# VH-VL binders against q9umr5, part 55

Target 1, 268 residues: q9umr5
Amino acid sequence: SYKPVIVVHGLFDSSYSFRHLLEYINETHPGTVVTVLDLFDGRESLRPLWEQVQGFREAVVPIMAKAPQGVHLICYSQGGLVCRALLSVMDDHNVDSFISLSSPQMGQYGDTDYLKWLFPTSMRSNLYRICYSPWGQEFSICNYWHDPHHDDLYLNASSFLALINGERDHPNATVWRKNFLRVGHLVLIGGPDDGVITPWQSSFFGFYDANETVLEMEEQLVYLRDSFGLKTLLARGAIVRCPMAGISHTAWHSNRTLYETCIEPWLS

## First folded at step 16 (VH-VL)

Design qm2
Fold by ESMFold2, fold request of step 23:
Structure qm2 (fold): chain C 268 residues (1-268), chain A 123 residues (1-123), chain B 112 residues (1-112)
Amino acid sequence: as target 1 above (268 residues)
Amino acid sequence: QVQLVQSGAEVKKPGSSVKVSCKASGYTFSTYYISWVRQAPGQGLEYLGIIIPEYSTANYNEKFKGRVTITADKSTSTAYMELSSLRSEDTAVYYCARGSKWFDSTPYYMDVWGQGTMVTVSS
Amino acid sequence: DVVMTQSPLSLPVTLGQPASISCRSSQSLLRYTGNTYLYWFQQRPGQSPRRLIYQVSNRDSGVPDRFSGSGSGTDFTLKISRVEAEDVGVYYCMQGTRWPPTFGQGTKLEIK
């Protein structure tokens, strides 16, 4: 049989959103145990990401224990950051494929309907005043907000992204890197028609410089310094890039062509 | 000089398939999008689909899904479009066109076009 | 799909006179990043399409300065300030903002 698959949802999301993905997996990998974790749904997805990481860790431990040959993770949007943190903090994870489905791995710097709803008086140019405060860091969106024009504030105030990227020193950096490097494959999925992740290249560890020019993964300091293991993973051939045009943010888990091309090959 | 050179004209029977090639030169083939577009005689342009050759990640206009397959061979710098279950309304000139690099946000840029391949479907 | 509607479909023009082609989309082509992926192509008789204008108003290299593009939202225009004999052909607008890309019906420019 196939390795169990664990699905981690995104912001304002629920297990129902993944019904099509579950159908695709059942068709191509019959008998696979697929668990869509039903934690931090809806508004609860705004809780600090470290709280979400702890809760998801507690849920995945028994699943991993029952599958000594390994498991796969499919992690969507904000959920991809939760999953990357899980890989770092779990000494005992047995994840083979980590499939990052349009996740803001290098952060977010975009005006979206969610930002307008949550912070109606703010725009991307001034949201750093809220997000880079102790109160702002109590919201998950602010945990990965990455303002390229206030990088000093990001580096000092980020309670999550700057730590899991190894951009700020902390006592667990060496252990987290070691744990992350136990993953079998890192599968990066995203595309230019996403419409939410900004820049969309964040799904491939790309991000803006101070002029809002997108630098690729291999141009990022976190890659060059190998701060959490990206350069090592790439050298092992463990990073798989699967960019696809024509997919909007809410369609990544409900598009059959995307599934067959980018997800299916990594579920065995 | 960036150039896309397509295979020659084809005459096909209904129900058969056709495979059109598009050979690229003068640039790094693998990292740029290739789109396929068709034009029925005396008609306008219709988009078929797109591929990133480096990753073999193709996507298709829903109208042609299940009948169109777009592939690429990096070693020969050649993209292919195969259309199956041909019908008379598939009679058209088929074009390949280059987009941007996959990470530049402009996949449908289509700055360079092939010369076109006439496919005639007749009974 | 986004429907692109061109007007006029046939455009006879006297040499040296201006020409204007309208292109209207069924929904806004403005992306949240502020970009608008509206393109203009020229297809001369017996040739493949050639890009003239990208992202509404940017002229491609080698395109004469008598060609200009303008517009926003749902309404776009291609203008030729002085039509020359070499301008004969069919002109298409295309949107690349929303999958799948879609073309207008084409405007056939002829010298009268």
Scores: ipSAE 0.856, ipTM 0.919, lowest interface PAE 0.8, mean pLDDT 92
Fold by ESMFold2, last read:
Parts: structure tokens; C-alpha cells; sequence
Structure qm2 (fold): chain C 268 residues (1-268), chain A 123 residues (1-123), chain B 112 residues (1-112)
């Protein structure tokens, strides 16, 4: 039988968005128990990410307890950051495959329709003034906003991303790293036609340097210092990269070719 | 010198399949996109699909709905495009073209093209 | 799909005179990152397409500086400041901003 699958949605999202993904799983792996977590839907997805992590943690505990052989996570967009934090804070998780579906794992530095709606007249170049304030950190978008031109402000103000990346010292860093490293596989999915995640290579732990040149995962300080376990996972052969051109941000969970190529093989 | 060398011309019957090869040399084949484009006689260019050979992650223009398959063999530095259920309107020159490295944002860069493969579909 | 419309489709030109080819997209080709993935290709008779211009205005290596690209949003232009006999062929614009990439219909440049 197949391990249960837990789905965590993204910003301004709901469980309905995943109906095609559910169909694909049912068709290819009949009998798989799939749970799309119905938490923080719509505007509630703007709540601080630590609040979301806490709520999702409570929801996954009984699912994991009933599946001692392990579970899989499919985590979309902002949801991939929630899931990575879950893997760090849960010392009793039994996740085999963590499938990060176009998630801004190294942060976001892009103008989106959501930014224009939430922060009118703001642009990526000046949003740091809002996001790197205590008030701004009460919005999920700001919890992973990563302005490459204001790295000192990011490191000081980030209540979420700088911590789960191990970019700022904290007393739980060793335990979080150990917990994260218990994952069986980290499956990174994304592509150049995403249109929202900026840079799109953030889905592969790439990110801008100060000149807005994208550095790959292996060139990032968090990788080189192995601050939360990326270098260890790569050396273990546990990181799977599955980039695909031609998929927009809202289509990652509704494309059969993507599912068959990048997701299905990891839903053992 | 970067080169893409394609297989020779083919004559096919309607309803059959064709598989065109594209052999790369002069660069690290696995890490660059390969696109496929066709051109019917006297007509413009039409995009078919793309692959990243390292990951075997292919995607296709929806217009060809399940008729096109793009693959790559890293050991021979060769990409393949297979078109099934051939029709007379599939008569065209088929090109492969190189994109950027997969990690760059320019998959459709198409800086180097193959010489083209004429596929003729006739009864 | 993004529709790319070229004008003119046929362009007879006198040697040494300028030529201009326009390309209009049905949607803006500007990405949120500030990049515009608009390309120009030249196809000489009997040959494969050759890239001339990438990302609107960047001339490829070995392309004469009499070729220039410009434009933004939905409107783009390829100019040849002084047409030479070797410029005969069909010119295509292509967008790579939105999947799938799409080409204009082509502009056939001929010497009068």
C-alpha cells in the first residue's frame, strides 16, 4: 500500500485548488490516503507563518501517528516554507518525501499581484521598509521577503526565514537541523516560467547576490555552512531536483506531465 | 565549437511515427535545454516542446496533445523527438535548438540550431 | 497562447536603404523581473534560422551592427540601417516570456 500523502497549500489558496493533483494520485496510486489540510484558507494564509506552522503541526500529528511507516508531504508555494519549518520543529515527524512544489525556499524578491493588492504603490525595491518592521512581520509574505540589497535588515528583522535557514543564531538550531535531516527525500520542483516566485530558482535554494545575479544552492552560505542540513542531504543523495519549463505558478498541481515526472516517483 | 547535428530526411505514411535525433557536441549536453521547432514547407515556425536532458523533464506545446514525445540520452549526448499518428500536415522540416543552462531564466534562447530534418508524410 | 503579429509580411527594399520590421504581441512581454524575452531570427534561403537579437535589443555575436532591436511591452522593431544583399531572407520575432514560445508569421525581405 502507498504511504499517506499530506498536502499543504500556498498563499490565497484552498483545498479545492488541488482537485487535479488528487485525481492524478487516485488514478496512479489507488488506495492512497490523501489529506489536503483545510487550514489558513484564502486571507488566512496571510497570518504569520509561525502561526500557520503551529496549526498545521496539530493537524499532521494524528495522521503521522496512524502511519508508522511514514507519510509524504506535498507543499505548494508558501506551503513549502510551512512544511520545511514543520520538519525542523517536529522531533517526531516520519516524513519520507518532502515535495516542495514551486516554493520560495530562499525567499521572495518580486513584485506580484498580491503585493500590489496588499501594499499599494510599493515595489520590490522599497518593500523592505514595510516587511522589515514588527508590523510587517505579522504578514506571511514578509516572513519570507528577502531583499538582497538590505541583507542586514533581513537578518535582523526576519522572524521566520532567517531562522529556518539558520542565518541567525538561535538556541534550537542544532535540534532543528537534526529533525530536518530525518526526511527521506527532499524533492525540489520549479521552473523558469513560474511567473511569481522571484527568483524562480528560490525553489531550488538559489537566490540573488547583491548584484541580483542568481547563485545556485551550492554557492549559498547556508549550503556551504550546512546551517540546516542541505549539504548533508545532497551528499546523502537525498535531494532530488526536478525543474520543468513551461509551467505557470498556479499550474504546478494541475499538470499531468509534471505529476508523472516529478511527483509520482516519490509517492511510494 | 557548439554543434547540433540531426538525423537524415524521412518519408512516412499517415498514421505512422517518426523519431528525429539531434546529436550535440562542443558543450555539456546534460545541463542545457533542447527545444524542438518545425516549419512546414513555405510556412512559419512552430514550437513543439523542450527538455532538460539532466533531469529528463520534458514539456510540450498543448497543440500536439500526446502526439509528441521528447527524450534525451546523456551517454550519447543525443536528444530525440518522436511524433506519432502522423498526418499530411505534419510534413515539415524539424529543428532542434539549444537553450540556456537549466538554472538560467532563458530556456527559449535558441542560440544554436540543428541543420533540420525533412519529414514528408504521404500516402 | 501569445499571438505575435509581424508587419510587413513582404518587404522589398533597395540595396543600401534602411528596413524596418515591426512585431506586436497580444500581451505584454515584460516579466515581473524586468526582463523581456523577445527574440529576432533570420532565416536565409535554404538555411536554418539564426538568432540575431535576444532580449529585445542585444545583438548576438557576429551579427553586424547595422541590425538593431528596440521596443517594449507589446511593440517591438527590428531595423537594418543599410540593407545588403546577404540580408535576403525571412525574419521572425519570437516571444519566450509565456509558455509556449510563439513566433510571428515572418517577414520576407527581398532586394528590389
Amino acid sequence: as target 1 above (268 residues)
Amino acid sequence: QVQLVQSGAEVKKPGSSVKVSCKASGYTFSTYYISWVRQAPGQGLEYLGIIIPEYSTANYNEKFKGRVTITADKSTSTAYMELSSLRSEDTAVYYCARGSKWFDSTPYYMDVWGQGTMVTVSS
Amino acid sequence: DVVMTQSPLSLPVTLGQPASISCRSSQSLLRYTGNTYLYWFQQRPGQSPRRLIYQVSNRDSGVPDRFSGSGSGTDFTLKISRVEAEDVGVYYCMQGTRWPPTFGQGTKLEIK
Scores: ipSAE 0.843, ipTM 0.914, lowest interface PAE 0.8, mean pLDDT 93
Fold by ESMFold2, look of step 16:
Structure qm2 (fold): chain C 268 residues (1-268), chain A 123 residues (1-123), chain B 112 residues (1-112)
Amino acid sequence: as target 1 above (268 residues)
Amino acid sequence: QVQLVQSGAEVKKPGSSVKVSCKASGYTFSTYYISWVRQAPGQGLEYLGIIIPEYSTANYNEKFKGRVTITADKSTSTAYMELSSLRSEDTAVYYCARGSKWFDSTPYYMDVWGQGTMVTVSS
Amino acid sequence: DVVMTQSPLSLPVTLGQPASISCRSSQSLLRYTGNTYLYWFQQRPGQSPRRLIYQVSNRDSGVPDRFSGSGSGTDFTLKISRVEAEDVGVYYCMQGTRWPPTFGQGTKLEIK
């Protein structure tokens, strides 16, 4: 008997992208109820992340209610940020494993095809002018844009990432941390051949300093201050790191070796 | 001195398996990538796969998937490559090579190589 | 897979003269981060490969300064300014930008 699994997709994505992951789960853990949430598909994934969090919250409540022993989350790319916010805002979640598939957990500072499509005259060095404005914060990509060269603007303008990281004051910071810490395991997956998440170490809560040197999770201020519970989770042995070379961004949910090594063990 | 020392030559029959070892010294074994590469006699180099010993996360060139298994033993600072269902065309020198630290972006750095292990597959 | 093509495959050179080896990739080796993971290895007769150049143009420690690497995108070159007897062997380029890493077919450098 396996706990239900809830899957949250990424930017410009849909439930069809996870067909191979569903097959792997069915083959290795027969009888597992797997739900790929069919919300904010395609261009709707550009809506503000707080709108997405609210919609996904409404969808997961009945699933969690029917599974008193707990559920697992598998959250891909942008979806991993949605899921982390869910864990903070839900005082009644029963998530055992939160599996973060190549998610920009400390933010994004890189030019992607989607960014070039949305802002064709911009590049990463000047995108802060757009993203750190009220208009820019209406797009999901800008909700986790993290320019290491404009930290003051990030801290003041970010409507999402700076809040869920506890980097900016808000009245719910203490309760969000408490809620997040109720998760059983945080499973971090990513690798150097991803090609989209920039730096790829963002999937492990690493990120650039002002010189674009990547600092690991344990060197980040949000970890050192334990602002949303990372230090507590690590000390409890609840953080699992599963880095793997040789996987591109679109292949994380369609690679059997990755599934068997990094995902399957956590789908109790 | 950073060094990778491999196990000795092997002669195998078709259909059997071989397991080559690669013992590391002079650095922190667990945190650096180890790659495996082979070279058939008189031929070029061919990449087999890679592992991060700290996390035991291995990945393989699709050409060899299903036949190659790469593992590591942190307590002995030793990586292993096992090739199954051997064929005569698997006759080659097999090398291990060190990459960067796992947290860096250069897994295929290959700055240090083992001496090579000849594997001969013949009836 | 990215195909790496070396030219020439056989390179006879007179001692003291320059040598040049070309390596072309089937796809650009430039990452969005601005990095290009192109490497050069030397394999002397009966020995393991030895890294000479990493990331296009960076010479490894202990490699003589007569070796240099250059190039961008899909076209890369290894140059030896003055060939010495110890340079005999096979030279391989390798790309590490796209999984899986792939090698050129090798260039055998010989003394005439």
Scores: ipSAE 0.852, ipTM 0.921, lowest interface PAE 0.8, mean pLDDT 93

Design qm2
Fold by OpenDDE, last read:
Structure qm2 (fold): chain C 268 residues (1-268), chain A 123 residues (1-123), chain B 112 residues (1-112)
Amino acid sequence: as target 1 above (268 residues)
Amino acid sequence: QVQLVQSGAEVKKPGSSVKVSCKASGYTFSTYYISWVRQAPGQGLEYLGIIIPEYSTANYNEKFKGRVTITADKSTSTAYMELSSLRSEDTAVYYCARGSKWFDSTPYYMDVWGQGTMVTVSS
Amino acid sequence: DVVMTQSPLSLPVTLGQPASISCRSSQSLLRYTGNTYLYWFQQRPGQSPRRLIYQVSNRDSGVPDRFSGSGSGTDFTLKISRVEAEDVGVYYCMQGTRWPPTFGQGTKLEIK
């Protein structure tokens, strides 16, 4: 039998968004128990990511317990960060494949419709004033806002991304790294035509330097320091990159070609 | 010198398949996009699809409804475009073109083109 | 799909005179990152397309400076300051901002 699949949605998503994915999985892997977690839907997805992590943790624990052979996680957009954090805080997870589906794994720094809605008067260059405040950190988007021009503020004020990345010292860094390294495979999916993730390379742990040049994963301090296990995962062949052009952000979970190429191989 | 060399002309019957090759040289093949474009006689250019050889991740223009398959062989630095269920309307010169590196934001860069492969579909 | 409309489709030009080709897109080609992926290609008779301009106004290496690209949003222009005999061919604009990439109809430049 196939391992259960747990799906974690992104910002403003619902279970309905994954109807095509469910169809594809059912067609190609019949009998697979797929659970799209119906938590923090819609506007509730704006809640602090740690709250979301706790909620999703409560939901996945029973599923994992019933699946001694392991489970697969498909985590879309913001959900990818939630899942990474989830795997970091869980010392007993049994995740075989963690599929990060167009997730801003290294953060977000770009003007999007989401930002305009939340911060209509804020430009990308000024959002740090809001996001790196206690008030701003009450919003999920600010939890992974990564301003390359205000690194000190990011490191000090980011209550989520900086911590799960191990970029700021905290007492759980070693344990979280250990926990995350329990994952069998980390499948990174994304592409240049996403239209939302900025930069899109963030889905592959790439990100801007101070000059807004996008650096690869291997050039990132979190990798070089192996602060949460990326270097270790890569070394043991546990990281899979699956970039694809021509996929918009809202199509990553519904495109058949993408599914067959980047998702399906890891659901066995 | 960066160059793309394509396979020779093909004559095919309707309903059959054709596979065109594109051999790259002068650069690291695996890390750059390869796009396929066709041009019917006396007509404009039409985009078919794209691939990243390193990861064998291909995507296609939906217009072709799954008839196109793009693959790549890193060991030979060769990209392939296969078109099935051929029709007379598929008669065209097929081009491969190099895009940017996959980690860049310009997959459709198309700075270098192959010489083209004429595919004729006739009964 | 984004429709690219070129004008004119036929462009007879006297040697030494300037030429201008317009390209209009059905949607804005400005990407969310702030970049505009509009390309110009030249196809001489019997040859493969050759890229002349990338991202609206950047000339490729080896492209004479008599070629220039401009525009923004949905309106773009390729200009040739002084047409030479070697400029005969078909010119295409292409957008790479939206999937799939799409081309204009082509503008056939010929010498009067």
Scores: ipSAE 0.948, ipTM 0.967, lowest interface PAE 0.4, mean pLDDT 96
Fold by OpenDDE, look of step 21:
Structure qm2 (fold): chain C 268 residues (1-268), chain A 123 residues (1-123), chain B 112 residues (1-112)
Amino acid sequence: as target 1 above (268 residues)
Amino acid sequence: QVQLVQSGAEVKKPGSSVKVSCKASGYTFSTYYISWVRQAPGQGLEYLGIIIPEYSTANYNEKFKGRVTITADKSTSTAYMELSSLRSEDTAVYYCARGSKWFDSTPYYMDVWGQGTMVTVSS
Amino acid sequence: DVVMTQSPLSLPVTLGQPASISCRSSQSLLRYTGNTYLYWFQQRPGQSPRRLIYQVSNRDSGVPDRFSGSGSGTDFTLKISRVEAEDVGVYYCMQGTRWPPTFGQGTKLEIK
């Protein structure tokens, strides 16, 4: 039998968005128990990410307990960060494949429709004034806002991304790294035509330097310092990159070609 | 010098399949996009699909989904385009073209083109 | 799909005279990252397409400076300041901002 699949949605999303994915899994892996977690839907997805992590943890624990052979996680967009944090705080998770589906794993620094909606008077270059304030950090989007021009503010004010990345020292860094390293495979999916994740390479742990030049994962301090285990995972062949052109952000979970190429191989 | 050299002309019957090759040289094949474009006689250009050889991740123009398969062999630095269920309207010159590196934001860069492969579909 | 519309489709030009080709897109080609992925290709008779311009106004190496590209949003132009005999062929604009990439109909440049 196939291992259970747990799906975590993204910002302003719901379980309904994954109807095609469910269909694909059912067709190619009949009998697979797929659970799309219907938590923090719609506007509730703006809640602090740590709050979301706790909620999703409560939901996945019983599923994992019933699946001693392990489970697969498919985590979309913002959900990918939630899942990474989830795996960092859980010392007893049994995740075989963690599929990060177009997630801003190294953060977001771009003008998106989502940001305009939330902060209509804010530009990308000025959003740090809001996001790195105490009240800004009460919004999920700000929890992974990563301004390359205000690195000090990011490191000091980010209550989520900087911590799970191990970029800011904290007492749980070692334990979180150990927990995250329990994952069998980290599957990174994303592409240049995403239109939301900025830069799109963030889905592969790439990100801007101070000159807004995009650097690869291997050039990032979090990798070089192995602060949360990326270097270790890569060394043991546990990181899978699956980039694809021509996929918009809202289509990553609803594209058959993408599913067959980047998702299906890891649902064993 | 960066070059893309394609396989020779093909004559096929309706309902059959054709597989065109594109051999790359002069650069690191695996890390650059390869796109496929076709041109019917006396007509314009039509985009078929794209692949990243390093990861074998291909995507297709929806118009051709189900009939076109794009693959790559890193060991031989060769990309392939297979078109099945051929029709007379598939008669065209097929081109491969190089895009940017996969980690860049210009997959459809198309700075270097193959010489083209004529595929004729006739009864 | 983004529709690319070129004008004119036929362009007879006297040697030494300037030429201009227009390309309009059905949607803005400005990407969310601030880049515009508009390309111009030249296809001489019996040859494969050759890229002349990338991202609206950048000339490829080996492309004469008599070729220039301009435009923004949905309106783009390729100009040839002084047409030469070797410029005979079909010119295509292409957008690479949105999937799938799409081409204009082509403009056939001929010498009068």
Scores: ipSAE 0.940, ipTM 0.962, lowest interface PAE 0.4, mean pLDDT 96

